VH-VL binders against NAD kinase (nadK). Designs and how they scored, part 99

Target 1, 268 residues: NAD kinase (nadK), of Syntrophomonas wolfei subsp. wolfei (q0aze0)
Amino acid sequence: MKIILVNNRFKENTEKKAQEIAGQLSALNVEVIIDNGLDEPYAGTVDFIMVLGGDGTMLRAARRYGQRAIPVLGVNMGTVGFLSNIEINELAEYLPLILREEYSLEARMMLEVAVFQQQSLLTRVFCLNELLLRSNSPRMLSFALEISGQKLEPYRGDGLIVSTTTGSTAYSLSAGGPIADPQLDAFIVTPVASHIINKRPLVVSPEREISLHLLEEREAIIGIDGQIKMDFGAENRVLIKRAPHPLLMVNLKAKPFFTSIDRSLQRQ
Below, E stands for the ipSAE of ESMFold2; O stands for the ipSAE of OpenDDE; V2 stands for 0.75 times the mean of E and O plus 0.25 times the DockQ between their complexes.

## First folded at step 9 (VH-VL)

Design M22 (from M1 with heavy chain G58S; framework fv_oberotatug)
Fold by ESMFold2-Fast, scan of step 9:
Structure M22 (fold): chain C 268 residues (1-268), chain A 124 residues (1-124), chain B 107 residues (1-107)
Amino acid sequence: as target 1 above (268 residues)
Amino acid sequence: EVQLVESGGGLVKPGGSLRLSCAASGFTFSNAWMSWVRQAPGKGLEWVGRIKSKIDGSTTDYAAPVQGRFTISRDDSKNTLYLQMNSLKTEDTAVYYCTTHPRYSGYFLAFDIWGQGTLVTVSS
Amino acid sequence: DVQMTQSPSSLSASVGDRVTITCRASQSISRWLSWYQQRPGKAPNLLIYKASNLESGVPSRFSGSGSGTDFTLTISTLQPEDFATYYCQQSYDKPWTFGQGTKVEIK
């Protein structure tokens, strides 16, 4: 059995803990690859991915490996978040179950983001939470949104978020989007500081294709899961659709989403 | 109300075949892992096998005494679990229970809901 | 296979008694153990999961303890409906295995 350990090199004690866990797994004849974010994603076949950290580390793991249909377990290292299933001090107890595949899977939809210049594909990335389009200057953007070929009235404002239901509690929430059950598949389209007061968040079928381009010459950026940043100009178009495969998240115990979000909102 | 109702038990001769059914209601069957557990008259409980949900790979696991002879399957559209029993032996005589594993609860490996059982008698 | 052995195989008790049943695994199973109650002529019911967690709807007079190889089910104040056979079950490694059962009989 081959396991990738994904850790956050910028968190306290995470490299030491990753090495410690790798040693424990190797003693059980498990081959371990450590992904600390410095190198390209491991290209070989892998049976399981263990993410040591908070939601940010899980988002990185999802972008790097989420389309490979490999089970991914979030192990909390003391960070508040929604994407971990067990705590680090529980890992030793659950490890035999992991190795025997005694766990359930939860599918979480992902976005496929394709950025074009003219007819040329510049890049294709996948993400678990959202794509953010926003201005790279003090000037507001003017941009076109198309949903499955339907052209909406122009948007004017700071930008737009296209989110998965998993991402409904991330940037989309901050911009006024709804909280969505992550077991539902949908796109949530949330305007960022729209000048047009009647622009509301949209909840649309995950089978829709969403297209964005600038209507005026402006400097903008595309942000992916708050971690990747790409320049976006009037010559560019972005196409967003449901990724071919969902992220397969491992559940070793129930994590009640609604009570977790309710407690989180009380503390804001 | 969560319920499991077994059917299909009866008298069968050694070497014969029998198909058991378990009708589920009151929960999302398609998400549940399901097991069969049997109990010979006057004896203790013996796990027969398990089938995982479709999202978890629809994999099956069997106890050694039934491996190769019994097949567990499910029809999520009918909320029904099946046990196909082939090459039956006298020692397969037992009450057969279907039972569900708690998916998305605090413990996935207990048998939390049980049917009433159906008797299978293998005798000449 | 992990073998589960219960002690005693049977016991006689009176209403109001404290009853203790033990279960031993042939190898360490951490806390991956459940306890079931089977009343005569009825299907089993889950009482305790993961060694010490009380199943919803189960009376608080039932408790479980233990880790590794040695486990205990305790009924603090036996009631008339508690005369039944009790089984432990390990879920650490397949095949899942049950103890032979402990019959709690009226004295």
Scores: ipSAE 0.619, ipTM 0.814, lowest interface PAE 1.7, mean pLDDT 89

Design M23 (from M1 with heavy chain G58Y; framework fv_oberotatug)
Fold by ESMFold2-Fast, scan of step 9:
Structure M23 (fold): chain C 268 residues (1-268), chain A 124 residues (1-124), chain B 107 residues (1-107)
Amino acid sequence: as target 1 above (268 residues)
Amino acid sequence: EVQLVESGGGLVKPGGSLRLSCAASGFTFSNAWMSWVRQAPGKGLEWVGRIKSKIDGYTTDYAAPVQGRFTISRDDSKNTLYLQMNSLKTEDTAVYYCTTHPRYSGYFLAFDIWGQGTLVTVSS
Amino acid sequence: DVQMTQSPSSLSASVGDRVTITCRASQSISRWLSWYQQRPGKAPNLLIYKASNLESGVPSRFSGSGSGTDFTLTISTLQPEDFATYYCQQSYDKPWTFGQGTKVEIK
């Protein structure tokens, strides 16, 4: 059995813990590949991905490996989040179940984001939470949103978020978007500080294709899951659609989404 | 209300076949792992086998005494679990229960909900 | 196979008694152990899962403890409806296996 351990290279305790776990797994005849984010994603076949860290580390793992239909388990390293299933101090207890494939899977939709310059594809990236288009200066953006060939009236404001249902509790929530059951497949389109009072969040079919481009030359960026940032100008177009494969998340214990979000909202 | 109702039990001769059904209601059947557990008259409980949900690949597991003779299947459109029993032996005489494993509660929750059972008697 | 052995096979008790049933696994199963109650002529009911977690709707007089190879089910104040057979079951490794049962009989 081959397992990728994904960890955060910037946290010394996480690196030490990853090496400790790798040693334990090797003693059980499990081949371990450690991915600390510095190198290219491991290109070989693997049976399981274990993410050691918080939601940010899971988002990186989903971008790198989420399209390969490999089970991914989030193991929390002290920061409570929405994408981890077990705590690090529970890992020893659950490890036998992991190795015997005694767990259930949950499919989470992902976005496919393609950025073009004219008709030329510049980059293609997958993400679990959202794409954010935002101004990178004090000036508002003027931009066009097209949904499956239907051109909406122009937007003016600081930007727009196109989110998965998993991402409904991330940036989209902060911008006034709805909380969505992550078991549903849908795009959530949330405007950021729109100057047009009647621009509301939209919930649209995951079969739709969403296109964005600037109507005026402005300094703008697109952000992916809060981790990837790239410049976006009037010569660029972004196309967003449902990724070919969902992320397969591992459930070893119940983690009720609605009680978790309710507690989070009462604290904020 | 969560409910499981078994049917299809009866008297059959050794070497015969029988198909049991389990009708589920009150929960999302397609998400649930389902098991069959049997109990011989006056004896204890014995796990027969399990079928996982569609997303988990409909994978099946069987206890050694029934491996190769019994087949577990499901029809999610009808919310029904099946147990096809072939090459029946007198040792297969038991009350057969269907049970649920709540998907998102994980494997460790064991057998959450049980049906009332259906009696299978294998005798000459 | 992980083999589960219960002790005692039967016991006699009176309403109000504290009853303890033990279950031993042939190898360490961590805390992957559940307890069931089966009343005469009825299907089993889940009481305890993961060694010590009380199932929803089960009276608080039931409790479970243990880890590794040795587990106990305790009924703090036996009620008339508690005269039944009790089974432990490991969910650590396939095939899933049950103990032979402990019958709690009226004195």
Scores: ipSAE 0.573, ipTM 0.791, lowest interface PAE 2.2, mean pLDDT 89

Design M24 (from M1 with heavy chain T59K; framework fv_oberotatug; at its last look DockQ between E and O 0.64; V2 from the best seeds 0.00; counts 0 for: pae E 3.9 > 2)
Fold by ESMFold2-Fast, scan of step 9:
Structure M24 (fold): chain C 268 residues (1-268), chain A 124 residues (1-124), chain B 107 residues (1-107)
Amino acid sequence: as target 1 above (268 residues)
Amino acid sequence: EVQLVESGGGLVKPGGSLRLSCAASGFTFSNAWMSWVRQAPGKGLEWVGRIKSKIDGGKTDYAAPVQGRFTISRDDSKNTLYLQMNSLKTEDTAVYYCTTHPRYSGYFLAFDIWGQGTLVTVSS
Amino acid sequence: DVQMTQSPSSLSASVGDRVTITCRASQSISRWLSWYQQRPGKAPNLLIYKASNLESGVPSRFSGSGSGTDFTLTISTLQPEDFATYYCQQSYDKPWTFGQGTKVEIK
């Protein structure tokens, strides 16, 4: 059995804990690959992915490995978040069950983002939360949104978010988008500071294709899960689709989404 | 609310076959892990086997005494669990219970809801 | 296989008594143990899961404790409906196994 341990290289205590856990797993004849973000994703066969950290570390793991249909477990290291299932002090107790596959899986949709320059594909990335198009200067953007070839009236404002249902509680929420049940598959399209009064968030079938391009030359960026940043100009187009495979998240205990989000909203 | 109703039990000769059904209602059957547990007359409980939900891989597991003879399957469109019993032996005589694993507690390793049971008697 | 042994196999008690049933595993099972109640002629009912967690709807007079190899089910104040057979079950390793049962009878 081969397990990837994903940790945050910028937190010193998580490196030490990853080494301790790797030692425990090796003692049980489990081969361990540590992914702290320094190298390319591990290319070999993998049976399980254990993410040691908060939601940000889980987002990185989802981008690197989410399309491979491998179970991914979030282990909380003391940060508050929505994507972990157990606490680090519970890991020793649950480890035998993990190794025997005594857990349930929850499928979470992902986005496939393809960025073009003129007619050429520049890059393709996957993400769990969202794509953000935003201005990189004080000037507002003018941009076109197309949904499955249907051209909407032009948008004017600071940008747009295209989110998964998992991402509904991330940047989309901050921009005024709805809270969505992550068991549903849908795109949530949320304007960022629109100057058009009636531009509201849209909830769109995950079978649709969404495309964005600028109508005027502006300095803009594409952001992926708040972690990747790419320049975006009038010569660029982005195409967003539902990714071919969902992220398979591991549940070892109940995680009550609605009571958790309600609690978080009361604390804000 | 939540109900499991077993059927298909009866008298069968050694070497015969029988198929048990378990009709589920009041919960989302397709998300549930399901097991069969049997109890010989006047004896204790014995786990027969389990089937996971399709999202969890649909894997089946069996106790050694029934391995190779019994097959667990499910039809999510009919909210029904099945136990196909082949090459029946006298020692398979028991009440067979259909049971669910907890849906929302996160503890998938216990049996939280049980049917009333159906009696299988293997004799000449 | 992990073997589960209950003690005692039977006991006699009166309403209002404190009843203690023990369960021993042949190897360490951490806290992966559940307790069930079976009344005469009825299907079993889940009482306790993961050694000490009370199932929803189960009266608070039932409690579980233990870890590793030694586990205890306690009924603090026995009621008439509690005369039944009780089973422990390990979920640490397959095949899942039950104890032989403890019958709680009227004294």
Scores: ipSAE 0.650, ipTM 0.830, lowest interface PAE 1.5, mean pLDDT 90
Fold by ESMFold2, look of step 10:
Structure M24 (fold): chain C 268 residues (1-268), chain A 124 residues (1-124), chain B 107 residues (1-107)
Amino acid sequence: as target 1 above (268 residues)
Amino acid sequence: EVQLVESGGGLVKPGGSLRLSCAASGFTFSNAWMSWVRQAPGKGLEWVGRIKSKIDGGKTDYAAPVQGRFTISRDDSKNTLYLQMNSLKTEDTAVYYCTTHPRYSGYFLAFDIWGQGTLVTVSS
Amino acid sequence: DVQMTQSPSSLSASVGDRVTITCRASQSISRWLSWYQQRPGKAPNLLIYKASNLESGVPSRFSGSGSGTDFTLTISTLQPEDFATYYCQQSYDKPWTFGQGTKVEIK
């Protein structure tokens, strides 16, 4: 059996714990790959991913590995978020279940984001929470939103968020979007500081295709999960679809979303 | 009302076959891991096999005495669990219960909901 | 396979008595142990999971304890409806095995 241990060497003090866990797993004849964010994602076959840290570390793991249909377990190392399942001090108790694959999975929708320059694909990336289009200057953006070829009235403001239901408790919430049940598949489209007051958040079928482009020359940024930044200009457009595969999150211990909302939001 | 109802039990000769059904109601069957547990007359409980939900890969596992002879399947559109029993032996005589496992609770792999059972008698 | 051994195999008790049943695993199973009650002619009912957690609707007179290899089910004040056979079950490793049962009888 081969496991990736994901941590963040520079943001979280998880490096020593990852080494300890890797040693324990190696003693059980489990091959371990450590992904601390410095190297390219491991390209070989993997049976399981263990994320040591908070929601930010889970977001990176999801972007790197979420399309491989590999079980992903969030292990909390001190800060409670929305994406951890067990605490680090419980790992020894649950490890036999992990090794025997005696756990259930919860599917979480991801976004597939393709950025074009004119007609040429520049990059494709996957994300768990959201895409943010925002102004990078004092001026407002004027931009077009199309949903499955249906062109909405132009937007004016600081930007727009296209979020998954998992991302509904992240930036989308701060921008006025609803909290959504992460078991639902949907896009949540939330304007950021809209100059047009009747532009409401939209909840959109996951089967739709969402397209964004600027209507005039401005400095803009595409943000992915609050962790990746790309320049975006009048020559660009972005296409957003449901990713081919959901993130497969491991459930070893019940963590009911609704009874934990306030506690989890206070920890982020 | 949450309910599991087994059917298909009866008398069969050694070497014969039976198919048991378990009709589920009052809960989300498609999310459940399901097991069969049997109890020979006057004896204790013995796990027979388990099928995971379709979403967790639908994998089946069996106890050694029935491996290769019994097959568990499910039809989520009918909320029904099946046990196909082939090459039956006299030691397979038992009341057969269908049961559920909690999907992700702290009693994961316990048997939380039970049917009332159906008797299978394997005799010459 | 993990073998589960219950003690005693039967006991006699009066209403109001404290009853203790033990279950021993042939190897460590951490806390992955459940208890079931089976009344005569009825299907088993889950009482306790993960050694010490009461299933919904189970009276508080039932409690469980233990870890590793030794586990205990306690009925603090026996009631008339508690006369039944009790089984432990390990959920640590397949095949998931049950103890042989403990019959609690009326004195």
Scores: ipSAE 0.379, ipTM 0.733, lowest interface PAE 3.9, mean pLDDT 89
Fold by OpenDDE, look of step 10:
Structure M24 (fold): chain C 268 residues (1-268), chain A 124 residues (1-124), chain B 107 residues (1-107)
Amino acid sequence: as target 1 above (268 residues)
Amino acid sequence: EVQLVESGGGLVKPGGSLRLSCAASGFTFSNAWMSWVRQAPGKGLEWVGRIKSKIDGGKTDYAAPVQGRFTISRDDSKNTLYLQMNSLKTEDTAVYYCTTHPRYSGYFLAFDIWGQGTLVTVSS
Amino acid sequence: DVQMTQSPSSLSASVGDRVTITCRASQSISRWLSWYQQRPGKAPNLLIYKASNLESGVPSRFSGSGSGTDFTLTISTLQPEDFATYYCQQSYDKPWTFGQGTKVEIK
């Protein structure tokens, strides 16, 4: 077996734990690759991904490796979040089962985000939570939203979020979006400070495609999972689809999503 | 209500074959790991084998005494679990139970729901 | 294979008694231990999973404890419906194995 340990180089405790776990796994004849985000994603084949840290680390891991259809386990290290399955102090208990592949998987829909310059593809990214289009100035944006070829009325406001159901408890929630069941596949389209005060979020079928472009020459940015940022202008378009592969999240311990929402949100 | 109903048990001669079925209802069958557990008359419980859910690879595992002779399969479209038993032996005589671990009822490696069982008697 | 040994094989008790059943594993199984109740002519019912977690719908008079190799099922106040055979089962490694059972009989 080959395992990638994903941690955060800016969190010393996760680095130390990654080294410890790597040692333990090596002693069990498991090949280990440590990914602290400093280098490019490991290009070789792996059997399992273990994410040490919080939701941010999981989001990075999902973007780096989620398209490979590899089991990804979130191991929480004292943070509050929605994407970890077990606690670090539980890992020792579950490790033998992991090595024996005695775990279940939960498929989480990801976004495929393609950004274009005219007809040329600039970048394609898979992400677990959301794409954010927002103004890079104190002025509102005017932008066009198209869903499966249907052109909606122009949006005016600070921006727009296109989120997965997983991402519904992230920035979309702060912007007034609904909380969605993670077991449901859907897009959530949430306006950010629309000039229309009662502009409602949209829940959109995962079979549809979402297109965004600016209607005016304004400075804007595209944000992905709150971690990637790129400039976005009138010459750019973004196309959002369901990713061809879901993130396969390891489920070692069932977590009651809805009964834990209040607790988790109050701590954020 | 969650329910498992076994069928297909009966009398068979040594060397014969039998196919058991387990009809599931009241839960998302396709998400569940399923097992067969048997109990010889007046004896304890013995795990026979397991099949994982499709999303988890659908892999099967068997106890040594039935390895190579028994085959577990599932039809998710019919919410049905199967146990194909070949080359039956007298020691295979038992009540055979269908069991499950429902995915969303708490993931734990335990047998959450049991059927009523079906009796298989192997005798000359 | 992991061997599971229950003690005692049988016991007699009265309604209202405190009953304790033990299960020992041949090697450490952490907390991957479940307890089942089987009434005569019926299928087993899950009581406890992962050593100490009470299954939904199971009366609170049932409790489980232990880790590693030694585990205990306790019935704090035995009720008439509790006369049955109880089994422990490990899920640490395949094949999943059961204890030989403990029959709780009426005194």
Scores: ipSAE 0.864, ipTM 0.932, lowest interface PAE 0.6, mean pLDDT 94
ESMFold2 (binder alone), look of step 10: mean pLDDT 91; pTM 0.935

Design M25 (from M1 with heavy chain T59Y; framework fv_oberotatug)
Fold by ESMFold2-Fast, scan of step 9:
Structure M25 (fold): chain C 268 residues (1-268), chain A 124 residues (1-124), chain B 107 residues (1-107)
Amino acid sequence: as target 1 above (268 residues)
Amino acid sequence: EVQLVESGGGLVKPGGSLRLSCAASGFTFSNAWMSWVRQAPGKGLEWVGRIKSKIDGGYTDYAAPVQGRFTISRDDSKNTLYLQMNSLKTEDTAVYYCTTHPRYSGYFLAFDIWGQGTLVTVSS
Amino acid sequence: DVQMTQSPSSLSASVGDRVTITCRASQSISRWLSWYQQRPGKAPNLLIYKASNLESGVPSRFSGSGSGTDFTLTISTLQPEDFATYYCQQSYDKPWTFGQGTKVEIK
C-alpha cells in the first residue's frame, strides 16, 4: 500500500508530525510519499491520501490529486474547518481501519477553470471551493457573465464568485450566497458587492458552462480557492465547467454537515 | 420505521442451493452497507459476509467457511439484499439474519438493525 | 482470526442486581468492540459500540468499558427485560468475530 501525506510546511510542528506518521506507516509496510507543496504532484500510482492540516491544506490536496479518484482523508491538526473527518489524536486508533479500507466515501464536485488570452489557453486548473473574480483596486468592475451561451445583463461591482456546493460555506457565504448540501452538484454564482440592487445569487446545473470577461480595462484578479491568484484583464476570459471527476473524501466517523454549520452560524 | 424481512429459507439436501432475500424499508437502502450473520441452533453468532454500498465500491467480503460457495448481491432499485448459497453443507444449518451497518451515524462497523431471521436446514 | 472469549458463559441474577460480563480478545483490538443483547427467540440488538458508546434508545443502566484485550459490559440495576444472552463482537480485523455469549438467567 502507498500513501501520500500532504502537509503544510509553514504550520508549526506539521513537518515533524508528518515524519512521525510516515515512520509509523513504514513500520506497517506502507510506502509513504510526503507532499509539502513545493514539488510537483507525485505522478505514480497511490492508494490513499492523508491530509494533515486544516481546510487550506485539503484544498491544495484537492487541486493536486482530486481528479485521480484516490480516497482523501482530512486529519485536523488543531485548526477549525469543514473538510477534516478525524483529529490527529484519533489517527492511531483509526489507522487499522484505513489500512483495511474500512471507510465510507463521499463524492464532492470540483470546478475546471480554463483561462484564455484571446483564443489561446493560458492555464487549466481544478478547484474544490470556488473561482473568485475581483477588483484589485478601489474601482468597481464592469463584466459579462454568460451561462451556456446565454448572455446576462452586464454586472457592475467588486466581482463575482462561482462556487461548488462544498464552497458554499467559504467565500460565497461571506458574499451572501446560500448554504448548500455538499452532496448536491450545482454551481452557485454569487455577486460581490454589486451596484445593481437586484443581482441575486444563482444556483445552476453543474452541466452548464460559465464564462466571464471584463467589459472595461480594470485591475482585476482571478482567485482559486483563495490560494492561487492571477492577473485578469480585458484581453482575458475564463471558462468554468464541472470537473471530470469528483474528489473522493473519506469518512471514518459521521460528520453531520447541517448541525456543524448551524453551530458555526450561531457562534458569537 | 426501519425494517428488514428475510425470506427464502427452508430444507435442502447437502450439495444443494438456496437463495435468501432481505427486503429493506424505512431507510435509504442504497447508502447502507449490509451483512449476513448466522446462528446455528443453540449456538452463538457468526458473521457470514458483507456488501458495501455502490458509492463505496460495492465490494464484498466473506468469512472463510463460505468463501467460494456463497455470493452476496444487492438490487438497490428493489431495496433488496441477496445471499446465494451453493454447495451447502450440514454445518451451514442456521438462522440467517440480514443486518445493516450505520453508515451515516455512530459506529460504521457495528450491526445496528437486524431482521427476524430465516431458518436454513441442510440435512439428508 | 481474532478469538473472543466471554466470561462467564452463564450467570443467575435477580432483578435489581448489578451484572458484569467480561470479554477478552486474543490480540489487541484497540476499542473496536460492540456489545449485543439477544432475547429468547428474537434477533440481536446493538447496545454498545466502540467499547463505551451507548447506542441511541438503549437504557442508561448499560455501560461498557475497556481497551486492548479486556472489555466489560455492566448492567447497573437489572430489569426483567434484561434476561437475555449478551455477545461481544470485534471489528478490528476480518473476519469479524463474536464471543460465545453470556446467558443471564433468572435466579
Scores: ipSAE 0.591, ipTM 0.803, lowest interface PAE 1.9, mean pLDDT 89

Design M26 (from M1 with heavy chain T59A; framework fv_oberotatug)
Fold by ESMFold2-Fast, scan of step 9:
Structure M26 (fold): chain C 268 residues (1-268), chain A 124 residues (1-124), chain B 107 residues (1-107)
Amino acid sequence: as target 1 above (268 residues)
Amino acid sequence: EVQLVESGGGLVKPGGSLRLSCAASGFTFSNAWMSWVRQAPGKGLEWVGRIKSKIDGGATDYAAPVQGRFTISRDDSKNTLYLQMNSLKTEDTAVYYCTTHPRYSGYFLAFDIWGQGTLVTVSS
Amino acid sequence: DVQMTQSPSSLSASVGDRVTITCRASQSISRWLSWYQQRPGKAPNLLIYKASNLESGVPSRFSGSGSGTDFTLTISTLQPEDFATYYCQQSYDKPWTFGQGTKVEIK
């Protein structure tokens, strides 16, 4: 059995903890690969991915490995979040169950984001939470939104978020989007500071294709999961669709979504 | 109302076959891992086997005494669990219960919902 | 296989008594143990999961403790409806195994 340990070397003794866990697993004849985010993703076959850290580390793991249909477990290292299932001090107790595959899986949809310059594909990335289109200057954006060939009236404002249901509690929430049950598959399209007063968030079938392009030359950025950013100009277009594979998240214990969000909103 | 209702039990001769059904209602059957547990007359409980949910791979596991003779399957469209029993032996005589393992409850490995049981008697 | 042994196999008690039932595993099972109640002619009912967690709807007079190889189920003040057979079950390793049962009878 081969396990990837995903950590952030710059946080909370996480690298030291990853080494401790690697030693423990090695003693049980488990091969361990440590991914601290600096190198290319491990290209070989693996049976399980363990993410040591908060939601940010999980988002990175999802982008690197989420399309490979490998079980991914979030192990919390003290940061409050939605994507971890157990705490680090619980890991020793649950390790035998992990090794015996005594856990359930929850499929979380991901976005496939393809950025074009005219007709040429520039990049293709996957993400768990959202794509954000935003202005990179004091000037408002004017942009076109098309859903499965249906052209909507132009948007004017600071930007737009296209989110998964998992991402409904991230940037989309801050922009006024709905809280969505992550067991549902849908795109949530949330405008950012729209100057058109009746622009509402949209909840759209995950089988639709969403495209965006600028209607005027402006400085704009697209952001992926709050971690990757790319310049976006009038010569660019982005196509967003459901990724081929969902992220397979491991559940070793109950983490009811609605009580978790209720507690988190209390800390605002 | 959460329910599991077993059916299909009866009298069968050694070497015979029998198929048990378990109809589920009041919960999301497609998310549940399901087990069969049996109890011989006047004896204790014995786990027979388990089937995971389709999202978790649908894998089946069996206790050694029934391995190769019994097959567990499920039809999520009908909310029904099945136990196909072949090459029955007198020691298979028992009340057969279907049970659930809650998927998101935090105790996936306990049996939280039980049916009323169905009696299988293997005798000549 | 992990073998589960309960003691006693049977006991007699009166309403209001404190009753303790023990369960021993043939190897360490951490806390991966559940307790069940079976009334005569009825299906089993889950009481305790993961050694010490009380199942929803189960009266607070029931409690569980233990880890590793030794586990205890306690009924603090026995009620008439508690006369039943009790089973422990390990879920640490397959095949999942039950104890032989402890019958709690009227004294």
Scores: ipSAE 0.597, ipTM 0.807, lowest interface PAE 1.8, mean pLDDT 89

